# VHH binders against MCM-like protein MJ0961: the designs that were tried, part 21

Target 1, 362 residues: MCM-like protein MJ0961, of Methanocaldococcus jannaschii (q58371r317to678)
Amino acid sequence: RNEELIETLNELGRKKNIIDILSNYLISQIKGYELVKKAIFLQQIKGAFKFLPDGTPLRRDSHILLITDPGIGKSTMLRRIARLFPQNAYASVTTATGGGLTAIVTREATEIGDGWVVKPGVFVRANEGTACIDELTVDKNVMKYILEAMESQTIHVNKGGINVKLPARCAVLAACNPKRGRFDRNLTVIEQIDIPAPLLSRFDLIFPLMDKPNRKSDEEIAEHILNTHIETATKDYKILGAIDIDGITVDEKLLKYYIIYARSCAYIEENQDLYLGEFDETKLIMPYLTDKAKKMIKKYYLEMRKLGEGDNPIPITARQLEAIIRIAEMHAKARLSDKVEDVDAEVAISIIDDCLKQVAYD
Below, E stands for the ipSAE of ESMFold2; O stands for the ipSAE of OpenDDE; V2 stands for 0.75 times the mean of E and O plus 0.25 times the DockQ between their complexes.

## First folded at step 10 (VHH; framework vhh_lunsekimig_d3)

Design H4 (from G6 with S50T S106T; at its last look DockQ between E and O 0.28; V2 from the best seeds 0.00; counts 0 for: pae E 11.8 > 2, SAP .688 > .668)
Fold by ESMFold2, look of step 10:
Structure H4 (fold): chain B 362 residues (1-362), chain A 121 residues (1-121)
Amino acid sequence: as target 1 above (362 residues)
Amino acid sequence: EVQLVESGGGVVQPGGSLRLSCAASGFTFSSYALYWYRQAAGIERELIATIDTGGSTNYVDSVKGRFTISRDNSENTMYLQMNSLRAEDTGLYYCATEYYDFLTGTEYDYWGQGTLVTVSS
């Protein structure tokens, strides 16, 4: 039964358009925006396990910010991603505090008397998963806690004789509306982002999702209104309908298995014994970057560095280079490959280039 | 800005009753344990009642059975119902909570201004 599941997963991974199909299946709440859907799907796969010689882990996660018009379905999508795995979590900044995002330490009565209790916040609950943060721009005081959580990825509690470290290593999928509530075509995207530069710089991918409000037909308006009411009325977003991919029935359960299989690199033969025995992430074999993929990424990075040296608005740093590499790794893993090839580099470049062009130049 | 405001204090005869309120703002009220303290002249503040986030209560022996602590998380308000009051209950009554700031690692004690309860014959 295990062997049959693995054979099915491997067959799915060999389908040429599997990532497009699965990303659209997972993120059906948003109409269009195929590149954004792909980025969010790849975020769930995570990058390669990498370590410094002393065993210090390198960052595997990419952080995504969505800036959207109302009615796109962003909150519904964030909640669905948050419910995809037990390690994913959701918070709205509207109802959150710094403690609610990180940890709350309070005194409570117990059988022994008054004792200190630690209640994990969203970033701690989302450890090894994705923290879905809605309404990011609603409370500027809360933003500093979000920035600190993203930087530190560990919450250290020293209170009442308690000395513990709570891991908070998660990907962030955040969403907000533009400054004026809706995109204004007369303003650049940058002018409409109400996020301090230190926090904004922590997001690898920034996507504006604009509704095209001009000349909507009566039918388009009616469908939009009806879909919004249906979404509001159905508060349980747990179940995705099954789809067929070349004779394979894919439901939410199989999708989850696929993501775990890709994320863990269990599809690589050398890793399979590690998962049967004593697991050590530092011994996992990862997809390796081919010479052609490396050349493509290097060429793009250097070209964008040169373009940014003039009066152009975005300097490209080593952080963007690392983001491109991580996304290429995610894509290779998502198609169950032991190599990061030029096709993976092309997708990663396309995603980053689209973000830079939308935010920096228009 | 964390703020705790006590009210409901006053003068009452022995054996009487009084209900104190503590209105809270500036923090997530439902996530913190809350405390009532009292202070008579020349004495250190004394913890008299606690209520945790789940509503479980604890009392010192001198008020047990006479005082009842409660909370209403929807109104961000804690209460102390004081029955069978005695002269020894006279003093300033404070509500309190403790806040731990994970960004700075600093523990803050927050107190109200106090409300005076006088039990006189």
Scores: ipSAE 0.000, ipTM 0.379, lowest interface PAE 11.8, mean pLDDT 80
Fold by OpenDDE, look of step 10:
Structure H4 (fold): chain B 362 residues (1-362), chain A 121 residues (1-121)
Amino acid sequence: as target 1 above (362 residues)
Amino acid sequence: EVQLVESGGGVVQPGGSLRLSCAASGFTFSSYALYWYRQAAGIERELIATIDTGGSTNYVDSVKGRFTISRDNSENTMYLQMNSLRAEDTGLYYCATEYYDFLTGTEYDYWGQGTLVTVSS
C-alpha cells in the first residue's frame, strides 16, 4: 500500500502545474487569490532543514501576513489551514491573551502542594506546523515573545522557578484588517497597517487583499458561494471533494500525503525509509541550491537593494534574501525535486516581488 | 479594574453541600486561569482548586472527589461545588486570578473578599 501510494505521489508530482492545482484545491472554499493560495501551499511544505555549524537549526518556515478587507474570507483560509494537520493551530488575538499565543505559567494544586505548570500557547502547540493567527493586533505584553518565536522559533518561560525553553518551530499564517477596517485607496498599504515595523519585518510575505468590485469576479464568487452552500446542505463541508488530475483522483487525504511527502522530501530515495519509519529530521536529505538559482537570487537581491536606497517604505534587507531562498526551497520540494533550480528561484522572486510592489505602491 | 466577588457561603451540617460562586469583572475572563483558596482560623491560606483556560482542573488531596471547580465563560463566573462537607472545610473561601507580565516579569494577583463557609453540627 505504501509503495503504491509513493508511486502515485511521484506521478502526481510530475504533472504540469501541480503546485497551482493543489494549492487551489487546498483552499477551494475561496474563489480566486491564486498567488496567496500558492504561498500558503508552499508554506505547508516548508523549506529545507539546515543547520549552522553549532547545530542551531535555521528557520525553514515562511511567515505570511494577510491584510484583508472584510468579507474576503481570510478566516476561512486560516481555519482551513488550521484543520489541515494536527500540528496546525488556530487562534484569534482578540479572544486570546498574550500568553495564549505563546505560553502561560499557572499555579495548580498538586498532591505535594502548590505548583507551577506551563501551558503551551498556539505557537508552541503549532510546533512543526502552522500557527494561524486571526485578527493580528499589537500586544505589547507579548510582542517580544512573538518576535522571538517567529525568528528563533522558541519561547522562553521564566516564572515560578520554571525556566524552560519551548520549541515553537512553526510557520505563521496571520491575518488582520486594515487600520480603519477597510482599505483606503488614497493611502498606501503601509499607512493602513497597525502593526509595528519589527513584527512586519518578520513576515516573508505580506498580501494586501482588497475587495475590489468586479462584475466578472463577483459573479464567479457568487456562483462559487452558492454552489458551496448547495453542496454543504448535502455533504460534510469538512471534506473536500475529490478532483481528477490526469486520471489520478486526489482527495483531501491524498493532498495531505502529498504535502507531507514533499515536506519530508521522501521522494529522495535515501529519505524513503525515514519517511516510512521513525522520522528524524537531522538525517533527511534536502534539496540543494544550484549555482544557477543562487546567481539568480543574488542578482535580484542586489537589484532590489539598489532600488531601496531611496524612500522605500519597506527596507530590503538580508531577511528578504532569506525569504526568497526559503520559498525557492519550498517550491522545489513542492515539485518533488532534489534541486533548487532556476525555475524555483524565478517563482520565489516573482512572489516576493509581487508582494513588495503591492505593499510599496498601493 | 479587576473585581472578584464570592458568594454562596453559609452554615451547613456535616455531609451537606454548598455551591460557591465567583463573579468576575474587569478582565477577559476566558483568558485567565482561576483559583479557589481557603483559609481556616489560625491556618495559612491554601490553594484548594484550580481551573485553567482550557478547563483543566486540579485539586488538593483533601478536597479531591468532593469538590468540583467549574467556570462559565459566558457568565464570567467560576463555581465551586462542595459536597460531603466536613468540619475541616470550615473557613473563608477566596476566588483568585493572576496575570503574569512576561515583559516586566511581574505577577499580579487578584483576590475577592471571600465567602465564609461554616460546617457545624
Scores: ipSAE 0.039, ipTM 0.343, lowest interface PAE 2.9, mean pLDDT 84
ESMFold2 (binder alone), look of step 10: mean pLDDT 80; pTM 0.775

Design H5 (from G6 with S106K D109E; at its last look DockQ between E and O 0.62; V2 from the best seeds 0.00; counts 0 for: pae E 11.8 > 2)
Fold by ESMFold2, look of step 10:
Structure H5 (fold): chain B 362 residues (1-362), chain A 121 residues (1-121)
Amino acid sequence: as target 1 above (362 residues)
Amino acid sequence: EVQLVESGGGVVQPGGSLRLSCAASGFTFSSYALYWYRQAAGIERELIASIDTGGSTNYVDSVKGRFTISRDNSENTMYLQMNSLRAEDTGLYYCATEYYDFLTGKEYEYWGQGTLVTVSS
């Protein structure tokens, strides 16, 4: 039945560079920035299912903020990620209301009379998916809603006989421009971020994406002009084309199947029985953190914490440690592994370290 | 400081038409859903039509196909086109904006003074 698909997915997962290949395939409109592309791809894989003793799920999503020069292709990429799964959603902060981001409770006429209707905002629509937030700007009214949604991950409505708890457990992929619209090379990255500190602290990863400093070559200009005309003529220009990976044809559908397969940990033999019976997330087997990986992550965290205590403090908290672990879990799952190994920890550390180096110190 | 001012009411024969207007000021008009209510003698005020920020409309069954709610965000004005009027459409017509802010837990509502529509044969 689906045996051939599973064999193909497992074959893809055994390729050592599969995560690099798939992240570049998914995010083909941004040139370079391989660690950023990898982070966004891993965000779609999601972290391991973990629960408190009372069965409450722990956060398995990482939040990413992109601060970009114009022309990088961020809006097209955000829309592509938003369309990747039905549970992903897109909103532009410039055009959204606070209710459009979280939830609107409105009164509507019914057959008998009027009644209260709950209309989900982007964070609710993106439950168990990714909320792609474009043009994130400092707007005091919008900030309150974004901060609340990211902190609570649940929206409680108690209005006019409606007493409902709307889940909003989503990853956030947000993008904005620098304060002055474009990066100034004479300023640090942190000086150019126009996001209040409370909201900024909710993002696990903050990446600056700068435009090329040199003038475009004649070929690049010609390609840009041609691509612009093609995209204008083709309204559905966001569909991913197929690629060949060692004789396997990978298109958008196979990519989506791979992500779901990795996300669910269905590649782990012990989990397959759970999908046939009454499914219980709390019994899923997740990749386990090896001793070597634990030691690498702990060593990095303690070293960065000690550096932050000195003359040049870096605000490293337990949140960053948790983020490193989640990213390592995402990477292990993305290569269809039942173990979080030192290679996974190394990638997670490199992503976090690169982000901290660019934002904190340039 | 919110103002909603209705106009366009009057006396009309059954089967006739009227167009009501609601001029709004003191708030960001495009950001809120808008409503028409009516109040007939002996009846509580009832919601008859709504239009959300994206232009999606909803109507009570008694006015579907006869009434059309619309908005012009550039002029901060909402309209109600009423066709095929009946005697039971007689009443005082109010424009309103209502919303629930889940962060404060408060319902916010603003009303106009109303414009009278009388349908008599």
Scores: ipSAE 0.000, ipTM 0.383, lowest interface PAE 11.8, mean pLDDT 79
Fold by OpenDDE, look of step 10:
Structure H5 (fold): chain B 362 residues (1-362), chain A 121 residues (1-121)
Amino acid sequence: as target 1 above (362 residues)
Amino acid sequence: EVQLVESGGGVVQPGGSLRLSCAASGFTFSSYALYWYRQAAGIERELIASIDTGGSTNYVDSVKGRFTISRDNSENTMYLQMNSLRAEDTGLYYCATEYYDFLTGKEYEYWGQGTLVTVSS
């Protein structure tokens, strides 16, 4: 973190389509899925710190669910994100216990006798990061805690004299297969989801990713995979090759710096000292929602609510409104803006609208 | 039905070594923390070693450096390698699993039948 770096980051943020470029670069291992990549990139930036009057923080994390056919590379995406930051974590539900996702209490031997110890699960470990959950299935025994973690971003433990509230302020990036293993084109996406409605409702974005044979796309994917294998065999495995953006060389390190820089809103002058010094999130100035953006979001929400009065498989609630706001904030931060503008709202609406349409009308 | 079966106990001289095994069945082995207890004659059963689902281990001071707890999830078996055995280590050794269900607030404990370890000259 030096002045030169900051200048570089600021310059980068001024580039046209920087979000698209960096999103694609972030998950360059997989060809295509630009919208998903964008969403994941924005997820890493996180929304604005906001507090209720009572001091309770509002959730600034966006939760994303990928429902994918086999072979799409969901695990690759999850692993990539899990390795991006130390605060990110990866878990597979098939190999993890419910407690492993949240927290477990175990007995341990001590000099003073047997004692209970709390072991953090993936949600707790991923505090201030992203919990990447692969093969998401719902265990009824732990559903309540997962729901709580995703909503309140805390895990409460009360056992063996231990009464503690653990922070679990993480974004969730989850992936699962359709109920039958593959999508049935004759069924709606909703009909093919084996996730309880309460859990489903806590995801801001749901992406059904279907494997559709397409010659052009398949060729591109094949070429990409082959090239990746060739490069891996011949060159020092650079997880991410560097890219050039108008004379700026962006490698993985710079990408990470950019994400953190955006996340911390260090581009705001008042936050620079905090960014370069001891980070205190409570002192950070965040982008504010402009009236124009507010109006746009409100309009969309009302329209969607009206449409949902019918037999819509996905109810439109205030949760969707909050999701739009979060994504708009993320987008503003991603472009290093001190305000959420109509362009941010537009992108957020577009993403959510696309997801809803895909899920509801497939 | 949850079953834990200990084996490997026997008579050994001071300074000797034994390896205890606990074969588990009837539950998802990898999902639970596992424990070794021992009970000497006239003494209450005591926890001596534990291993959690992540492989983290814990020992009572009296066995630290001498005993090693491990688990093989592929074989549904937990082990206790006991080195530098002492007369004080004599007792019945029990394998156990325990977990707390956060939803119900219920504790589940399962025990094996135990295996006898005798350290004598």
Scores: ipSAE 0.021, ipTM 0.235, lowest interface PAE 6.1, mean pLDDT 84
ESMFold2 (binder alone), look of step 10: mean pLDDT 81; pTM 0.779

Design H6 (from G6 with S31D A33T; at its last look DockQ between E and O 0.15; V2 from the best seeds 0.00; counts 0 for: pae E 4.4 > 2, placed apart)
Fold by OpenDDE, look of step 10:
Structure H6 (fold): chain B 362 residues (1-362), chain A 121 residues (1-121)
Amino acid sequence: as target 1 above (362 residues)
Amino acid sequence: EVQLVESGGGVVQPGGSLRLSCAASGFTFSDYTLYWYRQAAGIERELIASIDTGGSTNYVDSVKGRFTISRDNSENTMYLQMNSLRAEDTGLYYCATEYYDFLTGSEYDYWGQGTLVTVSS
């Protein structure tokens, strides 16, 4: 890997609003939804590797649920992310079985007898990546597997003499429609979600994306779509057009490098050798949570808990606190910082707060 | 209750064809891998074909190119098209399903009663 590349990446990281720019570029096919794009971008960066004293790894993946009206392009977003890295995977619940989402153990015929084969599902395939789950609907058979996978980030297989634990450390980017296909303004978002509460609680971020007719926005969207179609008529759909950031040309390749660079914290000197060599997560130095950030997050959490003492559709729990921490870490990494600072906490809090407000008040 | 009912067996001449059916009930058919087994006289039961939930198929070498396993999820039915039948294909053919519950760690297998296929001149 080229020192020049590293320099370029570092330079990019120093740019103002780099996260906003890159997140928008990541999903440039869709106009708008900046917050969602930012969240997804941060999701790709992933949080810090952390271990409990007993050696148990803490989840560093943020799970995101998109609840969208038709036509918003949720599938486009999911597919885009699914194609971003080889570790990312795409599945639709309508076509996927529980086993397809996690792992399938089947017998195969052999001349010497029956053999067992484990086929990885989407969560296993997406290990260290992102599982993009489209058309998330309430199917008891499917939901139980999703729930388990999201919680344990492992898939246990004990069948036919096979006893293995498969890693499924993936972020989940899921999308679904409202129960009636479109949002009803007379109903709360929660009332329109056909997802069990236990599963909902495992998402760090829930974005209700409502199609609200707005002339200006609609015009912008239309223009964007038209331009995209014009541009893509002559270009490979797989290639994002390059953007210029203060003299640095960023294409899809560079974007990917940036994400991986940030994810691996390769901007930290101690991690550079690991980035250039064999990746060992146990050796990675991660951004540390500063006292300021800690205080900020703690304060917000306590305030939210206090507010939630009432009938809040989404209870504020320690999971929310962890979610904030994860997002803050992601943000710090995304800006190539070796520490999680108040700015990171602020952004994390802002994102979560916005999500909560949307879900709670709509 | 899970039920598997095989049908379509019979007597055929060498080189002939048969289509076996397995009607399934009592479970979500589309969510499980299905299997065809056969047992010849004096021989241990052998797995000959499988079709998973994604439609991927697997065959034992002896039936490759001759047998085709398929499933119709809308009808909860699995099929085995057997072409170019040989005397060695004679036996009782069983439909089976096996699934592993990842939540409980439990394994379940179910079998039909079997249908007899006789290939004889």
Scores: ipSAE 0.047, ipTM 0.570, lowest interface PAE 1.7, mean pLDDT 85
Fold by ESMFold2, look of step 10:
Structure H6 (fold): chain B 362 residues (1-362), chain A 121 residues (1-121)
Amino acid sequence: as target 1 above (362 residues)
Amino acid sequence: EVQLVESGGGVVQPGGSLRLSCAASGFTFSDYTLYWYRQAAGIERELIASIDTGGSTNYVDSVKGRFTISRDNSENTMYLQMNSLRAEDTGLYYCATEYYDFLTGSEYDYWGQGTLVTVSS
């Protein structure tokens, strides 16, 4: 809450390409995939805190699924995001149980005797943060617990006199390999996803990341991987991983401050006292959606609904419309704008369209 | 798949010592309370010691002061140090864990295969 820090953050937000720069810095371990990196960065900004007229909260988080060939670096990406904030968490399905992901209910000794005890699982520990779930498809029985956590966003345990509700309102960043371990060029993307439809439908963004063999791309990837290993091995990880933006040194610490500042909308004058004082998200003023942005999003939705009338594998629904709006809000917040403008809508549409084209239309 | 594998059983003289190990895999070891049970021939399996996730221990009266349960979360291994062994301690020793599944509403138990301890002169 330093005045000098706030001015630095505002100066960064005025850079026209700041979201591209920060998203690449956040996921610097992987070269390319700029839309994927942007989506993950925006996921960390979070959507607007809003309510329907009846008091029902609108969903704030977007859920992202990465389906990758081996060696792309999905686990490295997930671990990077998991360490970004204390409320972010990482789990691999290979080493977790359904209880370990949601709520662990076990017996422990008490002064009165044996009793049931509830301990928070990964989704509960990641409440108001991001749950990074690796190797999603390895255990089919675990998927039902993931689905429950994502659907209900609350884990309710009623056992032996314990009646506990554990909040699990988190974004999900999940990763897996295709059905056969690697993408088959002769099959569509949707054919190679080994996830039941109820769980798959919970992800707003599904990104296939394929290992595309070509000489130039392979050389760039190899150089990037080698440079990442060299940088990881150094003692002074912090200074090695900093970038300069017009005289401002951006390191891990400043990146975190920027995300928090964007989340709280502290750049909006009406929110400044709330940000500096006792914080109450229910009182936040969020960027408003301009008429031009509304029209652009509506036009895209209606065009895609028309295309989906045929024999298409995934119809565009109201969920996709809501996801576009949410991502546009994230983008406006990330550039420290009090308005969701047509540029924000364009980026949100681009991300959704890219996902739908790769998965649904091929 | 959850697996519990006991080792360290054998034949010892009365008054002797033995250390049992339970190697665990297929679950997040640090998140669960762990148990040692024993079963003598013709007798029901009895709980003898437990250690919770914070390291708090409990013992049945017949082994208090003689047995020590411990866990090493970095090695996914639980131990039972048995001192001042008696003929009555002879039996199969099992490690176990249990949990309640909030989705199904069921209690579940996982057990090892057991390791035999024989106290004889």
Scores: ipSAE 0.207, ipTM 0.630, lowest interface PAE 4.4, mean pLDDT 83
ESMFold2 (binder alone), look of step 10: mean pLDDT 80; pTM 0.777

